# Ledger of designs, part 4: VHH binders against Uncharacterized protein MJ1408

Target 1, 350 residues: Uncharacterized protein MJ1408, of Methanocaldococcus jannaschii (q58803)
Amino acid sequence: MSREANPFKKMPTILMPDELMAKALRRGEKVANEMRQKELPWLLKARFVEEHKVRTIASVVADNLQKVIDKTPPVRKLPKFYQEMVEVLVGIDDFKKSMGAFKWASELVRKLGNEYARKIRKARTPQQAGKLRKEFVGRVKSILEQIHPEMAFVAVAREKLKDLPTFKDLPTVVIAGYPNVGKSTLLKKLTGADVEINSYPFTTKGINVGYIGEIQMVDTPGLLDRPLYERNDIELQAILALNYLANLILFIIDASEFCGYTIEEQINLLKEIKDLFKAPIVVAINKIDLVDEERVKEIEEKLKEVGIEEILKISADKDIGLDELKERLKKIAIKEFLKDKDAENKELEC

## First folded at step 4 (VHH; framework vhh_6qgx_2)

Design s52 (from g01 with D30S)
Fold by ESMFold2-Fast, scan of step 4:
Structure s52 (fold): chain B 350 residues (1-350), chain A 125 residues (1-125)
Amino acid sequence: as target 1 above (350 residues)
Amino acid sequence: QVQLVESGGGLVQAGGSLRLSCAASGFTLSYYAMAWFRRAPGKEREFVAAISSSGGSTFYTDSVKGRFTISRDHAKNTVSLQMNSLRPEDTAVYYCAAVSDYYGLSYTPHEYDYWGQGTRVTVSA
């Protein structure tokens, strides 16, 4: 499977009404100047010049608006992660309405261009042909000003959406846990240090994406590494969009507490994530080389009390338990991914 | 508070005419493609007609082509369905629906975002 880019990466720059109109008028004048070089009777030449100027202006405006539509995927056809990100960052209904305005204006400008080109062909004087062209230009300016708010909205939407992370349609493990519990070391050890940094809303650190063969590993610094109850609604919704990617959550606990968080604090974060995410959770008790077996057993029992069934004991630093962890993650992630695909196929049959 | 409201339904004799209207409350229809669907007693919703946001493109199901005309009035924020030469088989609850025009015109009910409550049309033999 090839890498799939963010669906919004190909959205073109959105020109505002005055910029688009200026571009169209410049192209129209260029074509008009070329047409003026032809040797034709004065009236036929005047009609020819004005007709081609109108057709060129109509095409530049309509094609520019249509290109925005053509380069923007239909929201309903997107993977659910990207649909949710449009909702969170932009608002799906306003986005769809604003894209509809581009379609409306594109079609109306083409229709007017054809109408005025036909009228210009019947003009009795060069002055009449010029007046018709000026009238057409005025009507196009009015259409663009009518959709100005929608154009501005799509320009802002483009800036928010074009830098969303790129995810493959693969079994995906999302990594969670407090800072300094060993997540970055573990990710490097599991993936062979081949990780890519992607931007994500509400985190300056971005997210790290790595691979174990065909298993996608996503580390989420700034997102799933502190309590979720104090986040604002928009931030929380952006974090919860990860539900549409995660086939499995890997939660890392630092048994030594050298990360600066108690076991109780770490388990409380785990409970929040378990409550908010639909994917099954595997817990890796890390830094077992720094604590007694008795301590590890106490942590394991506390995890079982909160409903955790998949518990592994590791040391990322000392390479203890990592092969077993890899094997377990691959098995669960693949199983869950295939279940989700089967459920999607059954939903589409309804 | 987005709402579509249908009107103009009623009882009519075979060969008669009715004009259905759909009005929007809480938003403008200007940038939406609009469609009419119907549901006959004991059947699923079926496509009847659709019109693009600009009014430049229209689609009809074969059984109503030449008898029904879909139109829109941007100033009144309404979409209409003129139904001529009505048949008993046209008896159904008629629904208007709206979807963003950037998807293009659709024949599929679940692709529409906004729906009216429906208006009943009964055509007697």
Scores: ipSAE 0.432, ipTM 0.789, lowest interface PAE 2.6, mean pLDDT 88

Design s53 (from g01 with Y31W)
Fold by ESMFold2-Fast, scan of step 4:
Structure s53 (fold): chain B 350 residues (1-350), chain A 125 residues (1-125)
Amino acid sequence: as target 1 above (350 residues)
Amino acid sequence: QVQLVESGGGLVQAGGSLRLSCAASGFTLDWYAMAWFRRAPGKEREFVAAISSSGGSTFYTDSVKGRFTISRDHAKNTVSLQMNSLRPEDTAVYYCAAVSDYYGLSYTPHEYDYWGQGTRVTVSA
């Protein structure tokens, strides 16, 4: 597995122009004070101090900007889920442009540092050396102010991206269905007590991640638990980014309707999800212990009428049908994961 | 909205020279690497030359090294391609392209974000 963590987790805090400049000037002054301890003629010492101050300021600024670039993964090399999240939350073009501003500024500051260091070595007076250093500092301040909007943009982007969930490169089942249909209980029973809660855009509840061996189970409260027509465009795009993770959708129906939603309402949500997600859907009819067999059969027939082929009957509360569900989820998720990997590998070779 | 506009194409005899220019409409080129690609009749887009966002680095395909020079004018918000010692094999539609170069320079067309419509260069025998 090549990627195991949120690729943006290592992005450093973005310093604004005044903060970065202050840091560079403090470091330059520290180096200058050290250089003042050398036993040299006064003019040579003055030139040496100013030269090393310029080189240090250039390095601090350029290295800080370059570190942001080095710790930010190239968007084109990201897993498709993270590429989509950059697009939804930030905008890929603006993100790439802003990172380009960091690279431009880093290279220009380093070039100017080298240029001014050479000029200082040829200075005829300590006053000329000092004037050149002040001129260099003014140019660096100008460069940082020129990219100030892009620095602010990347700082906001970092805050939005650094807390995205970490997904493993494993067959993944995304769980959907109305609130109180038994999703949380089912996830806990299938995966055990070790469920990780992760933040996700447009849900205050986050997402829950658990595992059935090598199968990744993702429960999405607040995302796939109410009609999609109630969502704005950006929110819907964030939800649809889950398409790049989902090898299988597990949709939970509450047969008892004790969740507060009719079977018709539940099937309508299922239809919306089926239309918007590429992954195959398995439907689990839950709470069969609370209804008679004829009612379960009626629901099964209605599901078949809307094109659902894979239907399982369970009770999460009473541990009915859970082993069959686990086996079916594993088989389908692995098959779809391998198909998706084969397709991705062929795309990269073209 | 963002667009690149090429100019300077035309008909020239072998051994002649042309200067292509690319100007941005609706945005600044300051933080973009700029590249020239060309497409000969019946062929795919080929990399020609590129210049980094800072202007500190230039890159050329082997077939044009020493003959073509890419440059940028910060004040005019333009990138130019000076084409000297032109050959019939240089006949193509020339495209200006822009990409954020923080990923490093790319030689592949599909990695570029913004493209011009192209300007035709015909080199006669």
Scores: ipSAE 0.012, ipTM 0.533, lowest interface PAE 8.7, mean pLDDT 86

Design s55 (from g01 with Y32W)
Fold by ESMFold2-Fast, scan of step 4:
Structure s55 (fold): chain B 350 residues (1-350), chain A 125 residues (1-125)
Amino acid sequence: as target 1 above (350 residues)
Amino acid sequence: QVQLVESGGGLVQAGGSLRLSCAASGFTLDYWAMAWFRRAPGKEREFVAAISSSGGSTFYTDSVKGRFTISRDHAKNTVSLQMNSLRPEDTAVYYCAAVSDYYGLSYTPHEYDYWGQGTRVTVSA
């Protein structure tokens, strides 16, 4: 599973205490009615009815809570990107605590069910058996009400996490640059126009994911296309989670400035991204077909002054320089991906 | 802003007993599994004992089985480690730690979410 699928997509709908209890009681009564139809001595029949009610109610409640746990990935085994998204959107500590409450309640209900079933089996009167069943039901209701806040928290967490994007565990290039610099055209040209739009927090445009063979290309409209320091803390944290995904950042500059942003404005955004992201940066100077070579050289020198070593000159529209760009992205992304994998493996050795 | 604070450490002769306590402030222990780890001079941190979030299961490293007992007190929001028949090899700094056990209990220090500062236990011959 790794990054092959959104790890939270399989989380089931969370029933609230009253709904779960009603479901358990209905199922218990159904089983009780089936037991009442069996030909057994009066006292044995009364005990079997109450015993099976308790066992059924315990199983329905405990199994429902356990199903939430089984369908939720362990946070400690998540890729760093998804761990960070849990932190940003819901809070890891509260998420772990709330999942712990489901486990605590599931185990306690199962234990009480076994305890009360054994006591009912030894009951000397039908009235005693019925009283024990009522006592058990009261205790289960108390347990569910105790974890009501944690159940509500997980329900909200599920809604926030289930629609996160699906990333594959592949060398990944994150694309950045102002709007209208040619990111969409370039992505189509590099990947053959086979891109998938995924939801992402704090952008209505989503993110676009495409592939160059076994290299994952991620375009981030609404995220890495305007000044980062003007954003609120939670939005910035969601953007910085991309650090755990990116093996390489491809920054696109519009040499013509027809995008509506000056070269100075574009380089200032590049500096912000360089300061906040750990991945190496490749800069593609786009739309060279619209400007003279002297202008391109001027931009290249300004980029070198700000510490950019990997600069390519392209025209996405005219198919200039795209094969060289592809080859360089592939080479750097694969190298960084393998380096990061080696570092991860050493960290896991503990 | 969550704190685990250990107490009860000290110096004891071989064969003696100590009771360590871990108190939580700023949060409840109710839904957390609790463990004790120790670090001897010149060694890495190792697992000693744990109790599940439900309190229904306890786990011990082989060297302390039958000598140490872990327990929890819901009303006091504490976890305790009763250490009997202490040996010089038990000399270490003892840490309490909290972890979510919803996907099973971990014995690995790096998977624990909250840690105390430690309490020193010295066992002399």
Scores: ipSAE 0.526, ipTM 0.828, lowest interface PAE 1.7, mean pLDDT 88

Design s56 (from g01 with A33T)
Fold by ESMFold2-Fast, scan of step 4:
Structure s56 (fold): chain B 350 residues (1-350), chain A 125 residues (1-125)
Amino acid sequence: as target 1 above (350 residues)
Amino acid sequence: QVQLVESGGGLVQAGGSLRLSCAASGFTLDYYTMAWFRRAPGKEREFVAAISSSGGSTFYTDSVKGRFTISRDHAKNTVSLQMNSLRPEDTAVYYCAAVSDYYGLSYTPHEYDYWGQGTRVTVSA
């Protein structure tokens, strides 16, 4: 089924060494106070208190670190889109190393907790039991300080990754074209206005996700709506990550030029997108109700000259050609999705 | 610069012992699962043994279990493979490999990020 929610959404807040240690010590002291209420001989009570304090501190620290690992799926098992976003935003190698530090520290703290609890149980004096607990606490503090840089790295990574959009493993159409060509109106009419706005890096407008049955429609305001040569390298990499989602690109042209861009400017953006994306392109010539038939024919001929064969004529505002567009998008997107899945499965068999 | 370097290979008679070592330069092994793989002439690379970052977990392929022991020294940034009761079938080039412990113990070569050049082990009758 559809299981491709943002995999980083469940990442917990990352506590720094001093915060985590303070939390563990407070929890340990609470348990110690409860144990001091027991009716036991002096030495047995002292050992019992210190043993349970150590066990509690170990559990709080180790469980907190392990929770970060448990709620962060392995990067290599993620869909390629999310792998690319980790690379672009934080760097995969440093992310993997830093997550490994959490695993190492969690296991080592748990091991030391068990070791010191056993030593405390055999302590001959209350003072010896207390000294062993202090030694354990000092060793845990040293472990947390050793991984402090890795903890800070994961905290920053979490802030960058937690709000990435949720995509489903479905045939996906990515919508492109200049602003005001009719993309938002078209998306609402094709999907029945059930459109979700999701955050995306390097755009304040986010991205819009809608569905035509089992077809995923993605509109990208601020990303595929102006020349790509104007972008910095990191911004361009984030845009190119959409290559791992797109089974089909729907490019919208405003035939009236009312959007403020000439047909030649619009076709130049189309050429850039065609060069950078591997998915096939369908072009919808929008606002045909505002221009004569000869003008539409001229645009169609120019599109064929640049290698576009899938051309549809529509008016989103007047509901012209939308059923044909919907049918064409479904057929091509499903075909390409299944083709890509088959190629991916065969690659894994090698 | 990242590098893993194996040492300790050589020629030994059946029933003998060898100790392989793997040293890292350019990074610390503290947060990595470490493994040994081997490749006999004309065969694919196969898993031999692995040890978790903390040293708390070890895994062995059935054919070496009870004969080989993997260990690590965090202070020296090294991993070792003690090979006892060697058999002619153990003849291979042995490779040291590292992968983040975030993934846990892995038996699949393509999941490992860093590899040594290999050290040759020959066991004669």
Scores: ipSAE 0.567, ipTM 0.839, lowest interface PAE 1.4, mean pLDDT 87

Design s57 (from g01 with A33G)
Fold by ESMFold2-Fast, scan of step 4:
Structure s57 (fold): chain B 350 residues (1-350), chain A 125 residues (1-125)
Amino acid sequence: as target 1 above (350 residues)
Amino acid sequence: QVQLVESGGGLVQAGGSLRLSCAASGFTLDYYGMAWFRRAPGKEREFVAAISSSGGSTFYTDSVKGRFTISRDHAKNTVSLQMNSLRPEDTAVYYCAAVSDYYGLSYTPHEYDYWGQGTRVTVSA
């Protein structure tokens, strides 16, 4: 996550074989017309025109395919979150194979362009030079046809990957809990506003990213705000990719139940998240201003019974307990982030 | 599943020749760069030679350049290493390795995706 933007954002639009071939042929004809303006003997002019047409077609095709490779980051060098998203949405092995097809075709077209340019230079007649150029064009069309499935695959992959969220390489807190428990109000109060909205697979709401200094706060509406057992396999895998981002999970409980969910329902969602995520969990019991102290104590006891050790009592609306929550989140998130970085650096050294 | 199998290793006298072959199964070589690495007893794996997926580019370590030739046969789905003017220092286990051409050819073993089990080459003085 050392990148300023989504690593796939710079991937160019993928031209299909017929579109790429048409572009190359148009560019070749433009160069040919420029060469036809030169004062040269008949045969030399014909050979010169066809040679430059072939070189231009080869360059347009090869460079276009190579540009896709150059603008696509190597998956193995990506932050783990992005590697997992490629696996879930696209499939890493098929992605690597398809990118390999682009490089194979780019190199072969460039090699053939050089070979045919040399043959054209030795042509005995203008007709022979033209025939060699047509033969070259036919071979390029065949190469593009051979990789057509891989080109289509990369086009679909680009569509899925280009709108992934941008994350900074910072200690990260992922926020979870049912809708209307006070997540948006809390996020605004902790960060002082300035929330960035990013797209994420399988949610129409996207994700909201804010900052407490150098701590990244991620609110996940549509992802960690309803039972996970209701999700299909691909959706669940995309949600679980957040494991590679989260240093800490902040789970918010609405003590008043005005959100429309019982305490039992809220704790059941917490249990699912606790089972599926490796990051430590801090629970904030919100809306304590709306309930008796005895009710808050009952909720706290139920949370301890399910293994929750870090419990804070807050009111986002009334600004109760927010400074304590902020400092606790910073302490735990920084500690876990540094722990994860130390482990990653040791693995790279081996 | 993808598999690489080396053959052609053996015992040869200094100045002799051997031809190693690597056969790929479960995938096509068309989209993979291929390399040969070797490991002598008590040493780490070292780069020997590599060939691009199209066969248009070849690379060699300085100590074998001019003596070894890497080639590929797309129809047979194989990569070969022709070793001429062999020296005792060439004694090692030779490994065939494949990498998606998307990642490009590398001198570094850990960047390769698939490996054969190796074939032993012994060059006597």
Scores: ipSAE 0.246, ipTM 0.701, lowest interface PAE 4.7, mean pLDDT 88

Design s58 (from g01 with S52T)
Fold by ESMFold2-Fast, scan of step 4:
Structure s58 (fold): chain B 350 residues (1-350), chain A 125 residues (1-125)
Amino acid sequence: as target 1 above (350 residues)
Amino acid sequence: QVQLVESGGGLVQAGGSLRLSCAASGFTLDYYAMAWFRRAPGKEREFVAAITSSGGSTFYTDSVKGRFTISRDHAKNTVSLQMNSLRPEDTAVYYCAAVSDYYGLSYTPHEYDYWGQGTRVTVSA
C-alpha cells in the first residue's frame, strides 16, 4: 500500500557537467547583476558581487545534484522486485556507487562554496575577489568532470528504471500460459475490465495489471507465454524477478488447443515455470465448453502426473467456473502473501 | 575487484594509542562513506565510527567519543582511525567497511557493501 507508485518515476533529468555548469554560471551572473545595482562602497560592492556569485553557483550545482538523490529511492528499502530490477537492468553496486558520487559532489561543492565565500569577504582588492571566484569555479568544474562517468551512468539508469511497472504491496497473482489461451479475457472477466497497461523490460506488449478487490492480478504477455530456453541470460533474469512479486502463479491451459499449441506443449511450458518459480501454481483448464468431459479428465490426469495439486475447470468466454476460481485465488494468494511477509519480517530481525 | 585492507592493529597497554588504516584497491573511496566496526570476544559486531563520503561529518559511538578520531585522505584513498586513551574494553577485532551514503549514513553492519578482513587490537590492563 505504501509503495503504490513506481519508485523511480520521480527521478529528474540528469544534466551533464557542461549543462549544469552553464546553468549555474548563468544564475550566478543574474545574481551578480542584481548586486551591482546596490548602493555600496567600491570594495564592499566588488566583494558582495563575487561572494553572491560563488554562493549562487554552489547552490545551483549542489541543489541540482541533491535533488537527484532526494528523488531516488534507497535501493535497500525497495520491495525485492524493484531491487532485482535495478540489479538486472543497471547493477546495484554501480548504481549505489554512482548515487554516492552525486552525494559526494553535492556536499563538496556546498562546502567549497562556503569556504570561498568566506575568503572573498576578506579580499583586499576586487581582483583578489575575482581570482577566488575563478578558482572556485575551476574546482567545481573539476569535481563535475570527475563524476562525469557516474552522471552518465545515472542518466542511463533513469531511462531504464523510470518506466518500470507500478506494483502495490498486495497479494499478487501472476498469470502465465501460451498466447491465445484466454489470459487477457480471463483477466478482464475477473477484474471487471479496468486493466492498467505497464511497460516491462524485454516485451513490446508490456504487462497488464488488474485487481480483484485487494488482490493484484498481473498478466505477462511476452514473458511467461513461450519456452524459457529461448531466452538470453538478462531476459531470463528479468522474468525471474517476477518471483519476488508472485505469491501465486495462475497457469492457463487451452483444452481446445485452438490457441495453436498442443496440450503437451502447454504442459512443457508449465513444467519450466514450475521449476523456476517458488510460488505455488493453480492451473485453470480454460475453454471447457469447447471439449468433451473425457478430454478434460485426460488433461487433469496429465497435470496431476506433473505434480499440480490445484486444478480448476473454466470457460472465460461463457463465464463458467469464474466465481470458484476467484475464491480459490484469493485464499491462496492471501495465505502466501502473509507467509512471505512473516518471513521478510524475521529476516530483518536477524 | 573491490577490496579493503586494514593495518595498524596490535597489542598495547591501557592508556596507550594505536592508529588503524584502511586502504582501498579496485575502486575510489571518494563516493563511499567509511566506517569502523569492532567485534569483541563473544559479542556481535558493533559500530565504532564513521565518516561521510565528503568528509564533512563524523559519527562516533558514545564509548569512544573524545578518544577516537576518524579521518580520510582522498589523495591516498585511505581512511584512518586514531585511537587514544585505550581501555581494556576496546579489545576487539576492528573492521573497515564502505557504504554508499546517498540516502543517509547507516550504523548497522548488514547495510555495508564492502568489508576488510579485520585487524586485532588487544589492550592489556
Scores: ipSAE 0.575, ipTM 0.855, lowest interface PAE 1.6, mean pLDDT 88

Design s59 (from g01 with S53G)
Fold by ESMFold2-Fast, scan of step 4:
Structure s59 (fold): chain B 350 residues (1-350), chain A 125 residues (1-125)
Amino acid sequence: as target 1 above (350 residues)
Amino acid sequence: QVQLVESGGGLVQAGGSLRLSCAASGFTLDYYAMAWFRRAPGKEREFVAAISGSGGSTFYTDSVKGRFTISRDHAKNTVSLQMNSLRPEDTAVYYCAAVSDYYGLSYTPHEYDYWGQGTRVTVSA
């Protein structure tokens, strides 16, 4: 299968105009000093020095800007989750425009470098060669100052995007439910391996990623564990970006209410998530070892009243019902993943 | 946001010339690769010519090579298509299109983000 890493991880540090210009001028002087040591006639030596200084400055500036482009994947080729995160965190149109500014500046600097190197080769005096080099440097400074706002924009974008979570292109189950309902314990027991903690916008707790074979399990502390009406618009959009990742939502209910939330409160959160997510929902009634069978039956009936068809009864702590849950999650997640892939292929045919 | 307006279309005799212009009001085209597409009656939109944001690279469809020239004016924030030696088969509605220069030049209409409304070119025999 294709390995899907955070596409923005390789974005280089963005130098501001003055920093980039200083770097280019230093490299140009280094090359100029090397050329001054060659045994050449006076005028040829002066032209040769200025020509190679211009070529070096042009390549340092153009290559630095082009490196940003080369290390940043085209947004339109990204998985929809990452496209949505660019939209939410920075704005896709402004991001594409700013990357276009880097491309424009890189190509224009390279073109001017070639033009001025050619003019310097035809210079009649060392003074004319030096004047042409100064004109070139002035034009490069002007170009970098023109794209200064776009350079600053991409620097901020890089900081927001470089630490986004790494998701694989696999059937994905997103885990939801209030804090302390047993999500972390369940995830560890279902995956068997240590879970990976990844950063996510608007949560200091990060997200936990584990695997059941080829099924990706995502626990979202701080995101899908409290009422969504308490979120601002940008935070809600970042949470709803998980719609592009989730093939299945696993909602966990604490039957004992030891988590601090009533069954009614837990079902209300479930209803909010059901309304906002397109993926089907499986509900796991957890901590059945702490309550009688009659209580579990009451919760099950309440869930059926709100339209939940896939209900499992488990105890993560006591290892009850986990094998059945694991098989149910695999079956549904794989089916939905393949269905979503087929739908995506049909969209591309338009 | 980029909004594009075409001008310069009209009626011309075979062998004549027209200059089409595409302008963006209040926005810079510098950071965008620009293209001209055309659609003849009953046909789908086809590529004509494209130019990079820097103007350093140009692409043309084979049927217009040597007859059409695409160019940019950075000061006027415009892209132009100079059409020489026009033929009746050049009759079409001509559209300018823009995509971030970051993606490079493309022959494919669906890869362009911004489009003008089109300007009609009619070449009589």
Scores: ipSAE 0.566, ipTM 0.843, lowest interface PAE 1.7, mean pLDDT 88

Design s60 (from g01 with S54T)
Fold by ESMFold2-Fast, scan of step 4:
Structure s60 (fold): chain B 350 residues (1-350), chain A 125 residues (1-125)
Amino acid sequence: as target 1 above (350 residues)
Amino acid sequence: QVQLVESGGGLVQAGGSLRLSCAASGFTLDYYAMAWFRRAPGKEREFVAAISSTGGSTFYTDSVKGRFTISRDHAKNTVSLQMNSLRPEDTAVYYCAAVSDYYGLSYTPHEYDYWGQGTRVTVSA
């Protein structure tokens, strides 16, 4: 089944200790004021007010922390792409530790709330009941301050992860090539006007996601459009995470060189991508309408010399060769996707 | 480097008792669930007991329920396994392990991120 959204999209805003405590105290006081209006004997009324204040504070704090856990997906069950993005952007071990801090604090606050509510119910004086409530509040503040670093960590993690692209569990073609070779025009022509723009780490341009029926098409401006030796290690790891998504790489060559890069420069980028990605590569020689047949043949021969077997000749602008390209991409992407699914199912049996 | 170290193993006669301890260095156990696993010679690793980060929840394999008690001391940064009414079948190397328990207690070895080297327990007939 296809996934509708980034698995981290539903992570709630993370309140800091002071914010969460203020919210809990405000809610507790509101409940306490409601309880003060009841007609009860002096001691019973004092115990009733303080007990309900403690229970309310405990539930607001514990429920808020538990909500973060409930709306955060288990990392180990995520698709490999999202697991790698957690590792690259955040660090899986620190993320799990910090989520554990939320679980620990939520359970401890709930346990203390129940314990102090029971003690308050048995208080011999209104002063004792009030002292127990103040002691409980102090304990909760201490717990929240203890996990303050982990709360701050998860807040930063949420910001980094919630805006990751939404990918469906479908056969996926990743588009690569230098800027201005025609990638965005081609994507629009193959998928129609319904292209989703998504943010991605280390590119201000984001990524574009479109569909050819059940085939997911991913254009990667700012990622697979310049030499990879120019990247720092973290940037390169984020780019290589696409390797877990791609069933097929579509590399676009501008035959006219109007993009500003020579054929040799374009083929060198192709070689780098071929070395770093496991997926098979299809090359589309674009803008054939702007060059002679002899030039196209020359480029095709150079591509064959570097081991490229799947070469298509197109003009995205003039709608030449697009139906053939579309059918070839669908056929290869589906084949590779099913092969990868069979391998995944076999691993689960072991 | 973060490390878990087990202690308290040894030789004991059937019906006897041993207390195993696991100490952490390089990090605090406050946010981690802790578990004990064991491996008898020629067998795979088996779950024994687990305790949540707060100590509020425990889980035991059926063969040790009522005989073994898992506990933790947050101040000492340790988890312990009190083993009573020991049987020859309890003979194994015992390992402590740590994992974030934010989705609940786990009894599967591959979900645990930190492991000790193990301590040997031999129960004579």
Scores: ipSAE 0.491, ipTM 0.824, lowest interface PAE 2.1, mean pLDDT 88

